# Ledger of designs, part 37: VHH binders against q9y6x5

Target 1, 379 residues: q9y6x5
Amino acid sequence: LPPKLLLVSFDGFRADYLKNYEFPHLQNFIKEGVLVEHVKNVFITKTFPNHYSIVTGLYEESHGIVANSMYDAVTKKHFSDSNDKDPFWWNEAVPIWVTNQLQENRSSAAAMWPGTDVPIHDTISSYFMNYNSSVSFEERLNNITMWLNNSNPPVTFATLYWEEPDASGHKYGPEDKENMSRVLKKIDDLIGDLVQRLKMLGLWENLNVIITSDHGMTQCSQDRLINLDSCIDHSYYTLIDLSPVAAILPKINRTEVYNKLKNCSPHMNVYLKEDIPNRFYYQHNDRIQPIILVADEGWTIVLNESSQKLGDHGYDNSLPSMHPFLAAHGPAFHKGYKHSTINIVDIYPMMCHILGLKPHPNNGTFGHTKCLLVDQWCI

## First folded at step 19 (VHH)

Design ja14
Fold by ESMFold2, fold request of step 25:
Structure ja14 (fold): chain B 379 residues (1-379), chain A 124 residues (1-124)
Amino acid sequence: as target 1 above (379 residues)
Amino acid sequence: QLQLVETGGGLVKPGGSLRLSCVVSGFTFSSYAMAWVRQAPGKELEWVSSITGSGGSTYYEDSVKGRFTISTDNAKNTLYLQMSSLKPEDTAVYYCARVHYVWHSGRWEPFDHWGQGTQVTVSS
């Protein structure tokens, strides 16, 4: 029987929520499996880039999804969360579900994971749902379990995406204990429902399940605004993305735009593309604009003096507030093992190992995850 | 041809025991996970317990853990539910069901074949 893997993402689940809020169902999942307490994600710490990094093992500059809002200077195409279906954006990498379903007698299934409703390299997930945020978690789960149980050729890799706690984290901020406790309790109940469904169907002991996230969330404030209009006339540049990493395409001499911005705020770093810190691995793609502005943690770049969000993400990937967690259960994983940290790009080679797939060239290190796996010597 | 037939229901006092049986025909019994599902009067169907086709793994809804035991006898193509320490809230019609998704009433449902049910009544 081929190994099977279900990859689940709860968007915006900050790693320290686990210790600061109660998760009886998730803690039982962890107790019977493994936990990675902090996953160091990729810069910029946004949804589309990090979900694609999980399934490709690549830094953003290498897989080409460099932000939630992008402009490609060669083709003059625009990408956004409402305009994400052009395979052009996704074709600079091969995600694991494509590799999986091209194997003999295997298929892949997807419920809402970014990119799974796009024909990447002329290949779309064997079973999928078109993205629709109004579809309930129960309905997403029911489709996934139906595909895992009934499909021929068998579904060996499945993805499941849920928009919380990210949506509520933006709305309330991660420090709003009253609202976030309510939101996180609901998410824990969904994890309980997932585990019970798998047990009811007889799938629990033979299915590997990874529960993870793409990024965390930091508290924002009306006292921490960077007013871009106070520093530069909007006629001097095209704004590709705004906050917390602004992507600036100069309309005039690039050095002049840089000079107008460099002293705009002590809470914002201004980089020419060639000067972006090497540790970000965020330079070598045409979709990265000539100037980027990187706000300090909790600061918001605005065009006026107001902001609607109380929480945000996208900041420097060294910040603990940007880090998600990873938990896993199944025949490939130890029981009751906790690990301190891995890189988010390490998840891809681990998943390839579990599924018996040859990984494409990537930035992950299999050795970082071997202690999670029962078939590996942990040193 | 395909049949699931439950027996063993009845009236029992609180704290008592019953053993339900489900005799199966018309398919390879060991190839499917099997479940017990119950319906109390006026209530929705409630999953009780499941066993894998291999018989290697058993699962229980929280309220019955430690009191109910699911098992199989492959030679007889029979699924069992041993119920002990019965409580009035266990009163229900108990069905055995085969785990396989089927399209029904506008959605995928996880059980494609059901027995006729057997009544379990727990009262003083």
Scores: ipSAE 0.735, ipTM 0.921, lowest interface PAE 1.3, mean pLDDT 94
Fold by OpenDDE, look of step 21:
Structure ja14 (fold): chain B 379 residues (1-379), chain A 124 residues (1-124)
Amino acid sequence: as target 1 above (379 residues)
Amino acid sequence: QLQLVETGGGLVKPGGSLRLSCVVSGFTFSSYAMAWVRQAPGKELEWVSSITGSGGSTYYEDSVKGRFTISTDNAKNTLYLQMSSLKPEDTAVYYCARVHYVWHSGRWEPFDHWGQGTQVTVSS
């Protein structure tokens, strides 16, 4: 039988939650599998970009999902969480589920993973759920496991997405121990449900499962605000994406806009597109706007009439608070092995290896995950 | 015709043992995973244990781990559940079920065939 892989994402699960809270079910999962303690995600550290990086192995500049909100100046199209169905945005890369389906006697399934309900390169997941935040984890899990168990051709790759603890992190802030403890317990219980379901169905020993996340969460405060209106009139630019990485489209001379913003706050770096630091790999795409504002950790870029979250993400991808984790279990993985760190783009070549797929050109390094795999040499 | 028939239920004292049997007809064990599920009075259905078609892997709900053992005899077309150290909380109707998804009442269900069930009562 061909190898099978289930990729699960809990949105906004900061890596150090594992150290600061109890996760009986997840710890059991890890005990019987592997753990990567920190995953360095891609800049910007937002949901759509990082989820697409996981399944393409590409930096954001390469796969073209450069933010949760995007604007293309040529086509005049907009991208957002409520407007993400145009293949135009996704077609700059080939996600793994498409690659998988192009193989003989294989199909892919998805429960609300970003991009899975869109035909990419004229290919849509054989099985998928339209995104609906109101759909329970149980229902998503039920559909995924049904497809894994009953499909012909067999589902060999599946994705499962869940919105917590991100939503709660935004609402409460990651430093709210009382509320976040409750939220994270629920997450652990869902992991328990996942494992139990797989055992119930007799899939546990033969299914590879990866549990990961796209980004972490940092604490925000009303005392750490950067008000753009105090620095520049809103008539001089269009805001394409806001805090903590604002994308600015000037309506006047770019240099003039830049000069008005460059000294706006000591807690914000202002970059012309060509001056964005190379380490971000966030330059070589037309969808990146002419000016980028990057707030320091925990600072929020606001306009005079904006609401503020108690937690946020999207900051510098070198910050530990932005890093998720990766745990995995299955025949491809060792048992009881812990690894310190990988890059989020490294997940793609690993998954391709597990599934026996030829990877598309990508930014990942297979060597970084070799120690997780039973069939690979590890020093 | 596919059929599952449970037997072996009864009244037992706490700490006692009981062995349930499920005789199947109309299909081959090796092609399907099998499961035991139970329903206590006033409670929802609860998964208890599963065994793969090959018999190579067995799984248990946490509350019965170490106490219950699932097994098969292919020659007899029979699924077993050996229960030991029984507790009052184990009181329920026990069903054997074939693991295979089926569309039912507007949703996918993981078990396409069930037996009639056998009553297990643990009481002093």
Scores: ipSAE 0.901, ipTM 0.967, lowest interface PAE 0.5, mean pLDDT 96
Fold by OpenDDE, second read of step 20:
Structure ja14 (fold): chain B 379 residues (1-379), chain A 124 residues (1-124)
Amino acid sequence: as target 1 above (379 residues)
Amino acid sequence: QLQLVETGGGLVKPGGSLRLSCVVSGFTFSSYAMAWVRQAPGKELEWVSSITGSGGSTYYEDSVKGRFTISTDNAKNTLYLQMSSLKPEDTAVYYCARVHYVWHSGRWEPFDHWGQGTQVTVSS
């Protein structure tokens, strides 16, 4: 029988939450499996881009989901969380569920993972849920496990997505111990529910499960604002994305716009597209706008309106506050093993290996995850 | 055609032991995971234990770990639940169930068949 893999994402789960809060269910999961303490995600550190990087193994410039909000100047199309269904945005890469879906006697399932309710390369998972934030975790879990248990052809790859602790992180800020303790306890309880459900169904020992996240969260403040209106007239540019990485489409000469912004704040770096640092791997895509603004950690780029967020993400991907974790359990993984760091793009070739899939060209390094796997030699 | 019949329930004192049996007809264990579930008065159904079709893996809810043991005898087509160190809070009707999702009452349920149940009462 082909191996099975369930990929679970809790949005915005910062890696150091594991050190600062109690997670009895997750710790039990880790005890019987593996942990990667820090996962270096891709720049920008936003939801859609990083979730797509997990399942493609590609940097954002390569898979084409370069932000949660995008604009294509040629087609005049817009991408956002409320407008993400056009395959145009997703077709620059092939996600793992499509690869899996196209295999003989296999099928894919998905519950709310970004891009899974869109036909990509004219292929969609045999089983999926349209994104709806109102659907409970329980219902999502019930559907996913039903498909894993009852489907023909059998579901061999499934994804499960949940919006917390990201939403709460934005609302309370990651440093609010009282509120975040409550939120993270709930998340741990959901992990408990997941494990119990799999045990109840008799799937626990034979199913590979990865629990991870797309990004962390940093503390923001009303005292750390960068007001663009103080530096440039709004009529001189179109804002495609705002904070903490702003995408600027000039309406006048690009150089003039750049010159007005380059000294706007000591807590913001301004890049022409061709001058974006190579380490970001965020240059070679037409969907990246001519000018990018990158705020320092904890700073918020605003216009005349003040931000209500006490936490945010999207910053430099080298910042520890932006890093998620990865835990895994199943026949493919060791028990009681901890690893310090991997890159988020490394998850894709690992998943392909577990599933026996030939990976598409990607930016991941399989060697970085070998120590997690029972069938590999750990150097 | 398909039938599950539970036996072995009864009245026992705290700290006592009971062994429940579930005789299955109409299918073979090796093809399905099996489970015990229970329902206490005024409470919802609660999963207690599961065993894979091969019998290779057993699972328990936290409250019964170390006290209950699930097993099968394929030759007899029988599922067992050995209960020890019983507590008053273990009082419930116990059902054996076949693990297989089925659409029922507007939702997916993880068990497509179960027996009529056997009463377990733990009281001093």
Scores: ipSAE 0.793, ipTM 0.932, lowest interface PAE 0.6, mean pLDDT 95

Design ja14
Fold by OpenDDE, look of step 19:
Structure ja14 (fold): chain B 379 residues (1-379), chain A 124 residues (1-124)
Amino acid sequence: as target 1 above (379 residues)
Amino acid sequence: QLQLVETGGGLVKPGGSLRLSCVVSGFTFSSYAMAWVRQAPGKELEWVSSITGSGGSTYYEDSVKGRFTISTDNAKNTLYLQMSSLKPEDTAVYYCARVHYVWHSGRWEPFDHWGQGTQVTVSS
């Protein structure tokens, strides 16, 4: 029987939540499997880019999902969470569910993972749910496990996505111990439900399961705002994305716009596209705008409006507050092993290996995950 | 043509033991995972234990772990649940179920066939 893999994402699960809160179900999952304590995600540390990096092994500049909000100057198309269904945006890469789907005697399933309800390279998952935030985790889990159990050809790769603790992180801020404790307990309970469901169905021992996230969360404040209107007139540019990384499309001379913004705040770095730091791997794509603004951790870029978010993400991907974790369990993984850190793009070649898939060219390093796998030598 | 028949239930004192049996006809264990599910008065159905078709893996709800043992006898086409150290909270109707999703009443259900159930009562 071909190996099976379920990839689960809890959006915005900051890595250090594991140290600061109690997760009896998740800890039990880890105890019987493996943990990567910190996953260095891609810049920008946002939902769509990082979820696509997980399943492609590519940096944003390569897979083309460079932000949650994008603009293509040639086609005049816009991308957003409410407008993400055009294959145009996704076709610069091949996600693992497509690769898997195209194999003989295999199929893929997805419960609301970004991009899974879009035909990519004219291929869509055999089983998927259209994104709907109102659908319960239970229903998503029920469908995923049904497909894993009953499908023909068999589902060998499945994804499951959940919006918490991201939404709550935004609302309460990650430093709100009272509210975040409640939210994170619910998340742990959901993990308990997942494990119990798999055990109930007799899938637990033979199914590989990865639980991870796309990014963390940092505390924001009304005292840490960068008002762009104080620096430049709105008529001089189009805002493609706002905070904490703003994408600026100048309506006047780019240099003039840059000069007006470069000294706007000591807590914001302003880059011309060609001057974006190499370590971000965020330069070689036409969808990246001519100027980007990068706020310091915990600072919010605003227009002449106050932000209501007490937490946010999208900051420098080197910041620990932006990092998620990865836990895994199944026949491919060791038991009781902990690893310090990997890159988020490393997940893809690992998943390909587990599934016996030939990976597309990617930026991941398989060597970084070898110690997690029972069939590999750990140096 | 598929049938599941539970037996072995009864009245037992706390700390006592019971062995439930489920005789299966119409299919082979090796092709399906099997489960025990229970329903207490006024409560929802609760998963108790599962066993894979091969019998290689067994799983238990946390509340029964260490006390209950699920097993199969392929030659007899019988599923078992050995219950020990029984507690009043274990009082329920116990059902044998075949693990296989089926569309029912507008949703997917994880069990396509059930027995009639057997009553287990734990009381002093």
Scores: ipSAE 0.860, ipTM 0.953, lowest interface PAE 0.5, mean pLDDT 95
Fold by ESMFold2, look of step 21:
Structure ja14 (fold): chain B 379 residues (1-379), chain A 124 residues (1-124)
Amino acid sequence: as target 1 above (379 residues)
Amino acid sequence: QLQLVETGGGLVKPGGSLRLSCVVSGFTFSSYAMAWVRQAPGKELEWVSSITGSGGSTYYEDSVKGRFTISTDNAKNTLYLQMSSLKPEDTAVYYCARVHYVWHSGRWEPFDHWGQGTQVTVSS
């Protein structure tokens, strides 16, 4: 049988939740597999960009999904979480499910992973669910396992996306122990259900499973607001994205807009595009706007001193609060091995190796993940 | 054409043993994972154990692990469940089932064919 891989994301699962909460099912999964304690994700630490980085191995500037809200000045197209279906946005890279299903006698399946319901390079996932947040985890899992078990040509790569703990992290904040404990217990129960389903179907021994996330979550507060309207008239720019990384398209001379913003708050860094720090790998794409504003951890950029959020993400990717974890189990992986850190872009070449696919050019380093794999010399 | 027939149920005392059999016909037995599923009175169906078509891997629900053993005999086209250290909580109708998704009742269900079931009763 060809190697099979299921990639699972629990959105907004901060790495240190593993140390601070109880996960009996996930800990059993890790005990018989591998754990990467911290995954260094890409800037900006938002959902669409980081999910696409996992499946392409590319920095955001290279794959073109540079934020959850984007504008292209040449085509005048807009991208948002409710307007994400135009292949134009996704076509600057080739995600792993496209490469996989173009191989002889292989299919790909998807339960709501970002981009899997879009025909990228005229190729949509062989089996997919249209995104709908109201669909239960059980139904998503049932469709994925049905496709893994029944499909011809066989499904060799599958993705599964779930919105928690991100939604609750935004609502309660990551420091709300009582509510986050309840939320994280429910997620651990879902992981238990996933493992039991795979065992019941006879898939467990021969299916590689990766459980990971796109980013973490940090605590916000009403006393940590940056009021953009107090610094600049809205008529001088178009706001493409707001917080915690604002994307500013000047309507007047760019230097004039920059000068109005540069002293707006000591808790916000203002960058001209060419001055964005090299370590962000966030400069060389037309979709990155001429000016970006980067709030300090826990600060929220607002227009009118209003914020509903108790937790947020999108901040500097060097912040531990923005880092997810990765756990994996299956025939490709060692048992009982812990690794300290990898880069999120390293996941793609590792997955290509497991599936026997030739990776496209990417920013990942296969050597960073070799110690996770049974067929590699680690030392 | 396709048929699964369970036998071996009965009344046993707590701590006793039974071996359930499921004779299969009408398909290539080794091409499918097979499962035992049980239904206690007034309860939902509960997965008990599965075995891969190759017979190389076996899986158990936590409450039966270490007490029940699933196996196959390909020469006889027969699936077995060896039950030991039986408890009153094990009282149920036991079904063998083939693992293959089928569209039923408005959703995909993981078992496309079932036996008629065999009653297991554990009481003193």
Scores: ipSAE 0.697, ipTM 0.910, lowest interface PAE 1.5, mean pLDDT 94
Fold by ESMFold2, fold request of step 22:
Structure ja14 (fold): chain B 379 residues (1-379), chain A 124 residues (1-124)
Amino acid sequence: as target 1 above (379 residues)
Amino acid sequence: QLQLVETGGGLVKPGGSLRLSCVVSGFTFSSYAMAWVRQAPGKELEWVSSITGSGGSTYYEDSVKGRFTISTDNAKNTLYLQMSSLKPEDTAVYYCARVHYVWHSGRWEPFDHWGQGTQVTVSS
């Protein structure tokens, strides 16, 4: 029986939601498995970059998905939520599902995980759903479990993505206890449905399941806006991405644009690309623009408009509000173990170990996750 | 030819016990997970219990946990459901089903073969 792994992401699930809201189903999952209370994700703390970091073990500068909005000056290509299918953007790394399905007698399945409907290195997930946010969690789960149960060669690695609580976190803000309690209860019910489905099908004992997320969420406010139009005219730059990390392509002398921006707000740091702090690991890729603007936590960069978002993410990855959690259950994992923190890039080498795959060169450290695994000496 | 045949249903008083059997033929019994599924009058089908093909793991819906026990006898190709501490709410037709997805009426369904069912009635 080859080892099998299901990787599940609930987008925007902030780590401290576990302490501040009730999750009877997730807590039962954790009780019989493992919890990592905080996962330190990669900068910028956005959806596409962090989902790709989980499955490649690489910093954003190394895998090339450096934001949800990108521009390549040489090819004149644009990347966005609605324009993400060109393999050009994804081909700077090899995600784990590609490595997995190229092995003898193995396949990969995917329900909406970013990149799984793209032919990366001429290889698309063996079974996949084209991205469509209107497809219910139940339908995504039913396809995944059908592929896990019925496929030949067997599906040994599967991914499942869900848009909540990120969507509601943006709409209400993470501190809206009434609305977030309702949303998070629905998420916990989905986790209960997942576990029950796996039990009903007889898959539970031999399937490793990781439930994690890409980032957290911080509270925003109409009192915390940075109006970029008050500091610089639109004609001096092209805006590649706006908030909370703006990506600025100067149309005039770069130093001139920098000087107009550097004193714009005490709640925003302005970096020339070469001056971006080394701890961000966010410098060595042509897709990172010459100037970036990094807002302080809870501040929103706007263009002479109010913001309807009450929550946001993308901020400095040292901020606890940007950190997701990781829970796992299955034959590879201890039962009832809690671990304080890992780096999100550590998930990839751990998954490769579980699946018996040789990892590509990456930024993760297998030793950080050893204590989660039954077959490893925990020191 | 795959066949699943349930027996052992009947009338029982609250607090009583009953053992259901499902004799299988036409497939390798140990290669598939098996389930008991029930349907109360006017209600939808509900999953009751499952056992892995190896027989190594058993699973139960919350309302029957601690009262029902699923098991197999591989020598007889037979699946069992031991029902104890029965309640009127357990009244239903009980089906034995094989876990394997099949495309049916526009969706993937998790059970491809079913028995004809056996009636369990718990009278107050």
Scores: ipSAE 0.753, ipTM 0.926, lowest interface PAE 1.2, mean pLDDT 94

